# Designs tried in a protein design chat: VH-VL binders against p78833. Part 2

Target 1, 198 residues: p78833
Amino acid sequence: MSFPASTHVYIAKIIGKKGEGDKILDLLSKVNEHVLKSEPFTKTYYFARDAKNPDYIFGLELYDSKEVLENSHKTSNPFLAFANYLTSTHAPLAEPLQLLNFKVVDGHLDKDNLGPDAKDYVLYTEYTGDSATLKQQLTVNPKADTSLIIHSLDDPSLYAVVTRYSKSGIEPGPAEISGATSVSQQVIYSGVGFLNRP

## First folded at step 1 (VH-VL)

Design P3 (framework fv_patritumab)
Fold by ESMFold2-Fast, scan of step 1:
Structure P3 (fold): chain C 198 residues (1-198), chain A 119 residues (1-119), chain B 113 residues (1-113)
Amino acid sequence: as target 1 above (198 residues)
Amino acid sequence: QVQLQQWGAGLLKPSETLSLTCAVYGGSFSGYYWSWIRQPPGKGLEWIGEIYHSGSTNYNPSLKSRVTISVETSKNQFSLKLSSVTAADTAVYYCARERYFGSYAFDIWGRGTLVTVSS
Amino acid sequence: DIEMTQSPDSLAVSLGERATINCRSSQSVLYSSNNKNYLAWYQQNPGQPPKLLIYWASTRESGVPDRFSGSGSGTDFTLTISSLQAEDVAVYYCQQYYDTPYTFGQGTKVEIK
């Protein structure tokens, strides 16, 4: 699977106050409708709940270029409504919004997107360690439906992996890399958006 | 598995408003786009419009001034209203599901409702 | 709007023989970034709603017999029935879902010779 050299990856961590997850996903649902129908250079636009905290929304976004994000996505009416809600006097976030910048190292996305009744998990794992070691040791999983390796643009020691299996009951587990620390998050797959633009 | 059941008034006079409802059984209503498509007798298919469970709509520009599609999420239903009907609106009206987010192929169809507009 | 044109309008084929239906779009329905054609084919039997046969120009819907295949890219598409069966007598429609409004071809009627 190949990606344009200009491909820009964003990981979003949106941690709402208790009860805010539903409203955040509702607004993102409206953004996603616009992205899918009107933003053809957005390859991935996916938001779903953390398995342990329903108010923690994980996002994975792939844009053909940073200019697609800045000039098309951020100026859309549904996105502005979403952004305005997060920054409103209501103060719905428990923690400041995190948007992490990455580039694709290797991998592939789902061949076909599953419908909203999908009952499986996406595993997101961050690895911190020696960059050369991580680049060599992190490998694409050919048995996964999605297996994506990304490298931080802001921190050379940070790599991340996104993995999904559609054929249950295989739940993805993080690979262990000697000499690197890892933190993983299990995300319920059924959410808003698409992992691979159809 | 998933079934679409549709109903509504079948005989109308010119200038009246067409009202049809579609109910979804056996599967998720949320997360899909739901469409209305019509077929005049002996003619081809014409897409009318679509709605997402959130209430967001897209309409065929040729019908936009007369068409309204709405959702009743608590009942897993969506409805079509077409105002100011004429004989040209005589058709079989189908409700349908768009397959997956982004595929937009219509994978599940209702049985159709014949609407006749005559004076 | 994207216009869809089918040819021929009607086709008579003997049982067991190949039927070929063409569909042309007024502009490309290939999205270059994902290399997918936003094109579907439907079968409609008299008195019934259309049934999805093929999506993404060449992907068979679950339960559709192997004798149905789709091909083509960009603006020119073909539906092939490799060995016509009696139950294949129907009207066939192509549809683009690249852009709204979604549009259909005018239909091709397939009959037994």
Scores: ipSAE 0.006, ipTM 0.569, lowest interface PAE 10.6, mean pLDDT 86

Design P4 (framework fv_patritumab)
Fold by ESMFold2-Fast, scan of step 1:
Structure P4 (fold): chain C 198 residues (1-198), chain A 119 residues (1-119), chain B 113 residues (1-113)
Amino acid sequence: as target 1 above (198 residues)
Amino acid sequence: QVQLQQWGAGLLKPSETLSLTCAVYGGSFSDYYWSWIRQPPGKGLEWIGEINHSGSTNYNPSLKSRVTISVETSKNQFSLKLSSVTAADTAVYYCARDTYWFGDAFDIWGRGTLVTVSS
Amino acid sequence: DIEMTQSPDSLAVSLGERATINCRSSQSVLYSSNNKNYLAWYQQNPGQPPKLLIYWASTRESGVPDRFSGSGSGTDFTLTISSLQAEDVAVYYCQQYYSTPYTFGQGTKVEIK
């Protein structure tokens, strides 16, 4: 809908060792401050904790182009401090980093421009199956506060969906697609980042 | 399109320091971690360590006390130093590309440099 | 560290025959949150560096022939060559990239009968 054709979506999964989530988010908070002040072509920069593991950090990032990610975002001083911490001899990660490249298929990030909240019900679901089937059967939910469908740039059989509900008591499960396998992760907004750039 | 060119000393004596350099041409340097991997003659592969453009490193614990990997980002080069070599360090040494922050596999490899440690 | 064990150490098959190589990890390389296996397969011809064939246990690298396929999950993985060709004579390695240090299997040598 509102996305340039060149839009690059980045899903980050940062799996910290016990107690590392707070430090990782502190560093990301400093990156976010720089993004808001100095990176106008970064349109979404959203970080959340896994609902069951507070040291597992989920990131949803949208850049107007891959060049914005590579030449502007990855070269900033606060980003390099963050990256250097993750790969330091301290070894804060429990599992290898997952940085997944997607393109937007369809959707919206913050329908009413209300901003994210820790009380939001947010579900990230990965679907693996026939690409044509998934492209046809995954549809935007107009009642969700966020409903974003993305397609992997690295694996044509992989699609993902982010859904968010801000109203109390609304916790729908993921769409079930016949012939596809799916894995869902519930995340809770960390207080770091934004969905629509202010 | 992306190519790795590697060079360095091929013959060493025990106790000396091995020094190899790898240069990256034809693609992005800052988007990836860059690894060193070795293979003793007739044996399997052993990962040595990795570095990114900002100098962040991870080392194989079995070699960590003797290994230093460094980067010269302005030249798109990274280098391996392995101190106190013995005959057990005789191997072909490869540089390779792994994905930035993400070990998705080693998709581009240098040609290899045979290092022989003998008295 | 995650230990990778391959079987068999060597395999002789006739041209056009199916070749099967097994790889086992000492702990799961399946990441539950994304349901991906952090497992790659390489082909190495004499005097050459390894060449990536398969990543994510079953995704074929660009330019790799369809006769190569990867399967398995968790701790047990298989590389299959559906119809062996002369150029497939090589040593094959599995590798985990779930955790550092990245580790490789000991290799399986594939030869023609």
Scores: ipSAE 0.000, ipTM 0.437, lowest interface PAE 17.3, mean pLDDT 87

Design P5 (framework fv_patritumab)
Fold by ESMFold2-Fast, scan of step 1:
Structure P5 (fold): chain C 198 residues (1-198), chain A 120 residues (1-120), chain B 113 residues (1-113)
Amino acid sequence: as target 1 above (198 residues)
Amino acid sequence: QVQLQQWGAGLLKPSETLSLTCAVYGGSFSGYYWSWIRQPPGKGLEWIGEINYSGSTNYNPSLKSRVTISVETSKNQFSLKLSSVTAADTAVYYCARGVYDILSGYFDYWGRGTLVTVSS
Amino acid sequence: DIEMTQSPDSLAVSLGERATINCRSSQSVLYSSNNKNYLAWYQQNPGQPPKLLIYWASTRESGVPDRFSGSGSGTDFTLTISSLQAEDVAVYYCQQYYSTPWTFGQGTKVEIK
């Protein structure tokens, strides 16, 4: 599907201390409820756990514009409760919060509207290299339920790809791009959020 | 039935490197994480780390600076190296199969154990 | 790290009687999204490796006798042996697999009274 040119993508890396993942996801569940009911211009709000560390929460968020993110999403009461928890004196994070800014290059999210599932195979891959080469070589996978290519707004050498297969046991690795380095993270849907707004 | 056989040097001096190997028979090496777990005499169990068939590793942070786990998929083997050993590393060392059913890590098959003694 | 504490350290039970072992985690091992407790129980006989008895707090491993059962949720868990047999004399360990590093309880020794 096509995305507005103004689409703003956030990749969230929320690495909690031992046992904090559930509380973080509980707060995000409340944000998600508000997003579904009150934020029609938030198109994707998807949260998953790192496959190796259940306290590491991965987020994929798509907003029709940066204005939607700043003036609607970040000012909501559930979001403020979430943000206040992360920055509280309780210090629930093991590492500083990472919020990475991207724009959409190409792709689709949940093209058959199946919805996300904990048994999905989901891979998030970051590529670092020559921008022109990465833009040319990274291609949408039409066989994936999700295949999204995004380009960093803060680092022109950084691209990322999110792929999702809804069938158990299908684990294709990341695409190999000559002359670029890549780092992949497998994530498991945590029951919070959506890929396409229902 | 899956069987894990382990071997390696059982007597070490302080500062030496412990080296143990585990071989997997009767089952697929892929689809699982393979762990090393130790037990000092008369004490409980301590997880050391794990590896999968592609070489992806996770280590116990308390041991991460001294531990390396490697895999040789062609032989269905994985190995533990623990550097700079001291008397505190004296333990029975077990290899085990970890079951990762989406955010899980319990152990369904274990090797027989190798007693490692660190003594000057 | 999640600390696992078992009680009692040792337990003497007559043959045919019920044995109860408790395990407490320093934080919840219940994952709210799937409503599963990331807790396992092992049996260790002298000179042998641990043997898996229970996973997901209450699911019995294939081949384990039905006299073994697990219960509990969140931070407090129990392993019950409904009618102790001679072969059940062993040390029992609980393990959390909610968060790395995986951690075990200190063990509970079960003896015949």
Scores: ipSAE 0.000, ipTM 0.433, lowest interface PAE 18.6, mean pLDDT 86

Design P7 (framework fv_patritumab)
Fold by ESMFold2-Fast, scan of step 1:
Structure P7 (fold): chain C 198 residues (1-198), chain A 121 residues (1-121), chain B 113 residues (1-113)
Amino acid sequence: as target 1 above (198 residues)
Amino acid sequence: QVQLQQWGAGLLKPSETLSLTCAVYGGSFSGYYWSWIRQPPGKGLEWIGEIYHSGSTNYNPSLKSRVTISVETSKNQFSLKLSSVTAADTAVYYCAREGYSYGFLDYFDYWGRGTLVTVSS
Amino acid sequence: DIEMTQSPDSLAVSLGERATINCRSSQSVLYSSNNKNYLAWYQQNPGQPPKLLIYWASTRESGVPDRFSGSGSGTDFTLTISSLQAEDVAVYYCQQYYSYPYTFGQGTKVEIK
């Protein structure tokens, strides 16, 4: 499938203190209800727990443009409630909030908008290296249900890949790219959001 | 049946680098985290660090400045390097598989036989 | 770090009798969202690597005899051997996998009287 050239990808890394994951996801669930009802230009709004740390919430968000993120999403009441909680005196985060800006290079999302069950995974891998090499070497996997290649807007040496496989036991791992370093995170759907807008 | 076979240096002098390798047979290498754990003679167990088959690592903060774990996925192997050793690093070193890494499981279900590393002058 | 403390350091039990080993964590290893205790128990026979007995505080690993059982929640956990056999002479370790770094108890040595 094809994405508008203006598509803005937002990766959120929300590392809560022990026990904070549930509250973070509860607030995000309320944001998601608003996104589904009132933000038609948001294509992906997906939040998942890290496979090893249930208080680490990973977010993948696709907006038709940066203006949708800035003027529609960030100004909504449920988003402001969520943002205010993260920055409150309660201090629920174990590490500073990480919000990363990307553009789509290539790829596709789940055709049927199915949430993964607890045994399916999404793999998020960051690659750091020569931009031209990474752009040439990273390829979409047509056998994946989701296969998305994204390029950092803030750091030209940073690419990332998001893959989802619905078949148990496939677990192909991230592609190896000569001359690049990589870091991977496995996430399990947390019941909040959607990979492809219904 | 999964089996872990390990090998490497057994006798080191202070300041040298410890190097151990673990090879996985009889099961899938991909999709699991692989760990190193050590045990000084007559004492308890200390977790050193873990690696996913892709190369992603987590280390015990107490050892992070000296430890490197790496994978060679084509050979189903992972390796431990611990630099600047002292007598306090004398221990049996074990490689181990973490259980199902998907779904939050991090216990050790298969272990190598262990390699005794002695650091003495 | 989560500190794991076992008691007793050693115990002597007659063949066929019950052995009880306790493990206390310095903070809770119960995760409320999935209601699971991130605690495992291992057996280490002399000269051998540790062997997994119990995970999730009370789930027995496949192939482990039913005389071994785990119980407890939060910060206080128990490993029970209902009828001690000669092969159960070993050191037993609890481990938390709730938080990095993973930590183990100091061990409990089980011997025959």
Scores: ipSAE 0.000, ipTM 0.450, lowest interface PAE 15.5, mean pLDDT 85

Design P8 (framework fv_patritumab)
Fold by ESMFold2-Fast, scan of step 1:
Structure P8 (fold): chain C 198 residues (1-198), chain A 121 residues (1-121), chain B 113 residues (1-113)
Amino acid sequence: as target 1 above (198 residues)
Amino acid sequence: QVQLQQWGAGLLKPSETLSLTCAVYGGSFSGYFWSWIRQPPGKGLEWIGEINHSGSTNYNPSLKSRVTISVETSKNQFSLKLSSVTAADTAVYYCARDSPYYWGSTPFDYWGRGTLVTVSS
Amino acid sequence: DIEMTQSPDSLAVSLGERATINCRSSQSVLYSSNNKNYLAWYQQNPGQPPKLLIYWASTRESGVPDRFSGSGSGTDFTLTISSLQAEDVAVYYCQQYYSTPLTFGQGTKVEIK
C-alpha cells in the first residue's frame, strides 16, 4: 500500500561486454546474499538480464532512505568486490554504469518472492512527457505481482513503471499512453535477488 | 565440457522419501537453472522442477506438495527430495541443465545419465 | 498448463526417405515481443537420456546433422529428417519452454520398415 516518504529507488543499467553477464550476476548474487541477511532496510534488491542482450543487467533497488544506501550498502565487502570488478583493468563494461535516482509515486511489490524464475518476466517502461499528465495517466495494475510507478528525481519529465508477471506466457499489455512524448520498454528475464523482502 | 553426474537410492518402499543428488562439472553452475525430469518405464517425460545457484525454485504444480529441490552452490550440486512415494513414482530420474537467466538460451542441453528408482512393497 | 500433442505416435520409414513428425501446443508458444517460439525437439535412444536437437523451433543444436530441421510457429510445429539413417531410430519429443510447468509431447517412435 505505502512506502516511507524517504524511500529511495535506484534503477541500475549495467551493460557488460560480451560474456560478462554471468560474472556480473555472480558477483551481484553474493551482494544479494549479504543484503538479505544484513541490510534489513533494503526492501528490493533485484538484478536480471535484458531479454534481448544477456550482458545487459537491469537493477531495481529500494532503500528505506538514501542513508541506508550510503552508510550500509556501499561499505559492504561483497559490494566492494562487485564495484572493484567493474572498475578493474579488465574493463568488463561496454558502457559506463548508469544509476538513475527515482522516488515512489504509487504501487506494490511481490509478496513472498525471494528471487526470479526462469519463466517469469519483468517489464521496465520509461515514459517522458508532461509530468502532471503522466502522473494522472499512469495507474497501478492490480493483476500484476509487482506494479510500481516511479518518478525521476533528476528529470521531472521522466516516469518509469516496473511490472512483474508470474507467467512468461502472459503477453505484456500496451505500453503507450496519451501525453507521453516517448516510451521505451525493456523485457527483463530472470536473475538474482528479491523484489520484496520476506 | 559440461558433465552432470547423479546418484542416490534406487529402491524404495511406499511412503518413503526419494533422495537424489546431481553434481555439475566442467562448466559454470551460476547463470543457469538446473532441473529434475522423470520418465516412467515405457512412458514420456515429466518435468519435476528447477533451481538456480541462489536457491530460487519452480516446481510442477502436480508434485509441489511432495517435492523439494535444494542447492549446495559451493559444491556445484543440487538435490531432489520427493516425499510419500508410491508405485506411481517408479521412473528413471534425470538431472539436466535448463535455460540461463536470459532469453535466447538453449533448453535442456546437458543431461545426467539417469537413475532408475523403483518403488515396490 | 500447455498441453503438447504429437502425431503420429509411431511411424516406419525406409532408409534414405523423409520422416515427418508433428507437434501441436494447446496455446501459442510464440512470444510476440521477441518473435521467438519457445519450442524444442529431443531424440531419445533406448537406455539413454534425451538429446537436444532443435530449439527456438528451427535452430539446430551444435553437432546435430543437417538432415534434422524444425519448422512452424505459434501452435503447429514439425520436425523433419530429410534422409533417415539407421542411427535415427529413436523416440522423438517436442517440448514447450514458454511457461511453467515445462511440458513435453507424448513422443513419436521412429522405426525402419
Scores: ipSAE 0.000, ipTM 0.465, lowest interface PAE 14.9, mean pLDDT 83

Design R1 (framework fv_vorsetuzumab)
Fold by ESMFold2-Fast, scan of step 1:
Structure R1 (fold): chain C 198 residues (1-198), chain A 118 residues (1-118), chain B 111 residues (1-111)
Amino acid sequence: as target 1 above (198 residues)
Amino acid sequence: QVQLVQSGAEVKKPGASVKVSCKASGYTFTSYAMNWVRQAPGQGLKWMGWINTNTGNPTYADAFKGRVTMTRDTSISTAYMELSRLRSDDTAVYYCARDYWGSYFDYWGQGTTVTVSS
Amino acid sequence: DIVMTQSPDSLAVSLGERATINCRASQSVSYSGYNYMHWYQQKPGQPPKLLIYWASTRESGVPDRFSGSGSGTDFTLTISSLQAEDVAVYYCQQYYSTPYTFGQGTKVEIK
C-alpha cells in the first residue's frame, strides 16, 4: 500500500435538485484550486457526475490524516462557500448530503490524469456482507489505472471498490462475491479535481 | 437556464464558405463539448463532429473532414463551425448541441438555415 | 460506422392509441451495463429535443406516456396514448462510438 496508515477516505454523494449539478461543480472547482495550491497532504480530490443523473455529484477524497481534513480543508474559504451553499435557504439538494467515512484497505490511483473531455468512466461499487469474506475476496487489479479498495469506518459490513481503465476497450464489471450484495455506480470521468495529486 | 443561440440564416453560392456561431449561456462553457449536426431538407440528422471547448481540439466525421473547421472563443462562450467549398447538397439546417459529459446531447441551438444556390 | 435503422418510416395512429417505434443498431451499443442509445423528438420548424436517454430514462419534463425499452441492438420507443402535440419525427441515436449516428426518423401522424 502506498498510502499513509492515517489516510482518511471520504465518499461524497451530493444529490442536487434538477439543474443544480453545474452550480455544485462550479463551487467545487474553486475548492479544488485551493486544494491544489494550499493543501499538499490531500492525495485525491475528485468530483464528477453520475452517468444517469447529471445532478448527482460523486466525490472521492483522500486525506493523509483526519487533521488535514479538519484543520486545513474544512477551514478554507472556498470550502466554507461550498458548504454554505449546500445548507442555504435556496435548498439545492434533493436528498440529504451523504458523506461516508472509509479507510484504505489496498490499491493504487491513476498516474496520468485526463482532461475535462475524457470520455471514460469510473466504476464505484459498494459491497455489503461478511467482513472476513469481503476482505479475502476483494483484490486490487494491477491492470487498472485506478484500483482502490476501501472499508467503512462506520459500518464494518460495508466495503467499496473504485476502478478506472483508460486503455481497455471494455471496462470489467464489478466482481461477484458469494454471500455479499453489491450496488454499482458509473461516474463520468470528466469532472473537477484529481484522482492522483499531480 | 441553459441556452444555445445560433447566428442567422445564410445564402451562399457554390464554392463559398459559411461560418455559423453558437453562443452558450447558463452554464460553464468550457465544461461541456459542443457537437454540430446538420439536416438537409426533408432528411434526417447527420453528425458533423464536436469540439473540446476547453482545449479547442476538434474531432470531425470523415464525410466532412477537409472542409469543416470547428473553433471556439472562451471569452464570449461561443462555438463556431465553418464549412468551406460549399456545394448545393450542403443546403441544410445546421445545429449546435451540447455534449452532456460524454453521454448525450441535452440542449440544442435553434438551428441556422444555410442555402447554397447559384 | 454503426447503422441505426428505424421502423416504420411513418406511423399513423388515432388519438389516445398506442404508437410503437423500433430502432435497430448494426452492432451492440451496450457497454458495462449501459445502453448508449437515446431518443429525440423533432416538431416541424423546431430543433430536436432530448426525450429519452440511456434507452429507458425519461428526460425531465417529458410526459409519462413516453417510455423506452430494449438493450444491445434492439430498442423501442412507446407512446402509450397519443396526444395531438406528439405529432413529430422521432430519431434514435447511438452514442457508443464516433461517428455518432441517427436512425432515419419515424414520422408520427394522427390517423
Scores: ipSAE 0.000, ipTM 0.467, lowest interface PAE 14.8, mean pLDDT 85

Design R2 (framework fv_vorsetuzumab)
Fold by ESMFold2-Fast, scan of step 1:
Structure R2 (fold): chain C 198 residues (1-198), chain A 119 residues (1-119), chain B 111 residues (1-111)
Amino acid sequence: as target 1 above (198 residues)
Amino acid sequence: QVQLVQSGAEVKKPGASVKVSCKASGYTFTGYYMNWVRQAPGQGLKWMGWINPNSGGTTYADAFKGRVTMTRDTSISTAYMELSRLRSDDTAVYYCARELYGFSAFDIWGQGTTVTVSS
Amino acid sequence: DIVMTQSPDSLAVSLGERATINCRASQSVSYSGYNYMHWYQQKPGQPPKLLIYWASTRESGVPDRFSGSGSGTDFTLTISSLQAEDVAVYYCQQSYSTPLTFGQGTKVEIK
């Protein structure tokens, strides 16, 4: 296995009001600086824009354990500044912050982080259906730079898949799974943070 | 204009090392993997390895592992390939090539650097 | 390692006639509908030039007389009407796994 059994995955959906995406990413850039220097057990800390809505920030976070999130990440000054902005009287969010909690089922992350390339994409797909069927039918793509299968800790019928291919526009579409509904989001790879800790 | 410009021809003695440079222009240097491929006189193409210019991470072909080192300098958009303990059968044209994303298809190539190892 | 074998090693074709080059991989280089196989053209004294990627997608600026086809282990590069400037060595390359490997090359000459 490439991941500790204790690994916790979080998917963040940060939907800003028109024009808020830049400020949200700026604050996350400050959080990322702290994560890189002070949070060695955070293995992925990646935030980037939705391909169709620049104010919708997608986040993928992998922590070696829940305690890394609780005791190190959530108590950091840059994180608190970020959180305080989102809940401020300015009201920058169009929708309440979503933070979805997952466990790793299988997969791998980028070997290395490429530099900013606005044309590279990450594909995030949520599957809702029979858990046993989803567990059996969702398979890692060994040809992807990132191919990660995660299972919700809050909703056993929810699985998600994160894939990245180093060329925008030629990524395989989301896998079609018998008996499941799916919703996909394409995310511009260029953003804040890292898919694989350098 | 996207281009890769390599350093000039080198003549080396067996046991020496050679370091070939590849200067990128016209694109974001850190956004694309850089590969190194060699071609011996009258022969085909041999992949040597790649470097991620953003992270500095490398992957080398086993045939060259232990003798090859790939590095980059992001301040001047230049990649380097150093081959040590040269043998006469290392005589070849050495190319740097930009990877078309993760396809490992090479859309832009340097002009090549001829390395001659003579005894 | 995946071995790429081209046939023929050398091909002589009259101007305006069809040239066909084959490439066989020692194992499948296809996954989930994608073919991790590419074609290059190399003229004497020049670096290789990408012609076709993903087995059948023509690179920008490459004339439409060049086409690629195939899947799995068997791939073909076709030049529908050979021109004088097409005299070159052609290489196939797999990107399914490292080490990346090339075929031995096919030399295309005018008959």
Scores: ipSAE 0.007, ipTM 0.499, lowest interface PAE 12.1, mean pLDDT 86

Design R3 (framework fv_vorsetuzumab)
Fold by ESMFold2-Fast, scan of step 1:
Structure R3 (fold): chain C 198 residues (1-198), chain A 120 residues (1-120), chain B 111 residues (1-111)
Amino acid sequence: as target 1 above (198 residues)
Amino acid sequence: QVQLVQSGAEVKKPGASVKVSCKASGYTFTSYGMNWVRQAPGQGLKWMGWINTYTGNPTYADAFKGRVTMTRDTSISTAYMELSRLRSDDTAVYYCARGDWLYSGYFDYWGQGTTVTVSS
Amino acid sequence: DIVMTQSPDSLAVSLGERATINCRASQSVDYSGNSYMHWYQQKPGQPPKLLIYWASTRESGVPDRFSGSGSGTDFTLTISSLQAEDVAVYYCQQYYDYPLTFGQGTKVEIK
C-alpha cells in the first residue's frame, strides 16, 4: 500500500509492574474511543500484550503527519489521563517508557476483517546493522496480512518489521540478515485499537 | 528434562469419540505450541493441527475440521485432542509434538504416541 | 497443499556405505534465505525424532554422518557411512505453509 511521505510511526514499549497491564489497557481503550471518533488522520492505533509478559504493552501508531500527533492526539483528555497515570507517584512502570520514532519504508496493513482461523500473533522485529544493506534486504511479504518495514528517524542503523498472518499461511519467522543483529517480540493480536482504520 | 507423556491406548466403535491427553514437563508449557500428528498402520505422518497453549486458540487441518477439537489446561500443563464420529480409517497412532509456529518451525520433542483402534 | 515426494521408497545399503534420500516439494519452501524443510528419523515402535532442521542444521546429539542439503524444491539427506542403528524410516517435512505436510517416507535397511 501507499503511505503519505509525512507519515510518522511510533512504537511504544510500556512495561508495567505486576498487575498493571489491565489498568494500562483500560486507559488506552478510552484513548482509542477518542481516536476513532475525533482523530481521522490517525491510521493505526494498536496496543496489545506481549505473548510472554501480560504487563508488557506493545503499541503501534501511524499518523499522517507529526502535526496530527502533536496537535490532536497529545492534547486529548483521554491521552492526558493515560500519560498522567504513567508518570504519577504510583510509579506503575517497571522500566522507563520507550517511544521509538520511525518512518515507513514499505509495506501494507491488514485490509479485511479477521477470519475465524486468523493467527493470534503480531511479530515485531528490530534489526541493527548497515543501513544500506538493511534497506536493500528487508522485503515486504505479500503472504502476510500486515507486512510493514519502518526505519528509525533517531538511529539510521535501526530498522523494524511488523508482520501478521491469518489462516492463509504460517508466520515463517523473522528474516535473518547477514551482518545485522535482530531482536523479536511476539504480541497477542487481541488488544485495543486497530491496525488499519475501518 | 523436556518430556511429553500421552494417555493410554483406546479401542472404539465407529461413531464414537476419543480424547487423547499429552502432559508436558521440563519447560514452560505456555511458551510453545502443541501439535498433533497421526500415523495409520504402515502409513506416513499426517498433521492434524496445533493449539496455542498461552491463548487456548486452535488451528486445524481442513481434513479434520468439524471432527477435531484441541484444548489445553495450563494448571496441569496438559493438551487434549478429541476426535469425534470415528471411522475405521481413523485407526492410527496419535502423537503430540512440541513446536512453535513462529520460531521453532520444527517438532523437537514428541510424545510416545497413543494407539487408537476403531473397529466394529 | 504442498506435496512432499521422497525417493526412493526403500533403500538397502551395506554397513559403512553411503545412503542418499531425496525429497521434492511441489513448490518452493524457501523464504528470506531459509528453507522451511526438516528431516525426521523413526525407528519401529518409536515416535519420530528430529534429525535435521532448516534443510542443513543438525539437531543436537545427532551424529556427524548425517547431513542435509538443498534449497527451493529439491532436498537431500545423506548418511555418509551407514551403521546398524540407522535402520529406520526417514521423513521430510515442510513448515512453510498450512497444512503442514510430510513426505511418504523412505525405509533404510541393511543389504
Scores: ipSAE 0.000, ipTM 0.457, lowest interface PAE 16.7, mean pLDDT 85

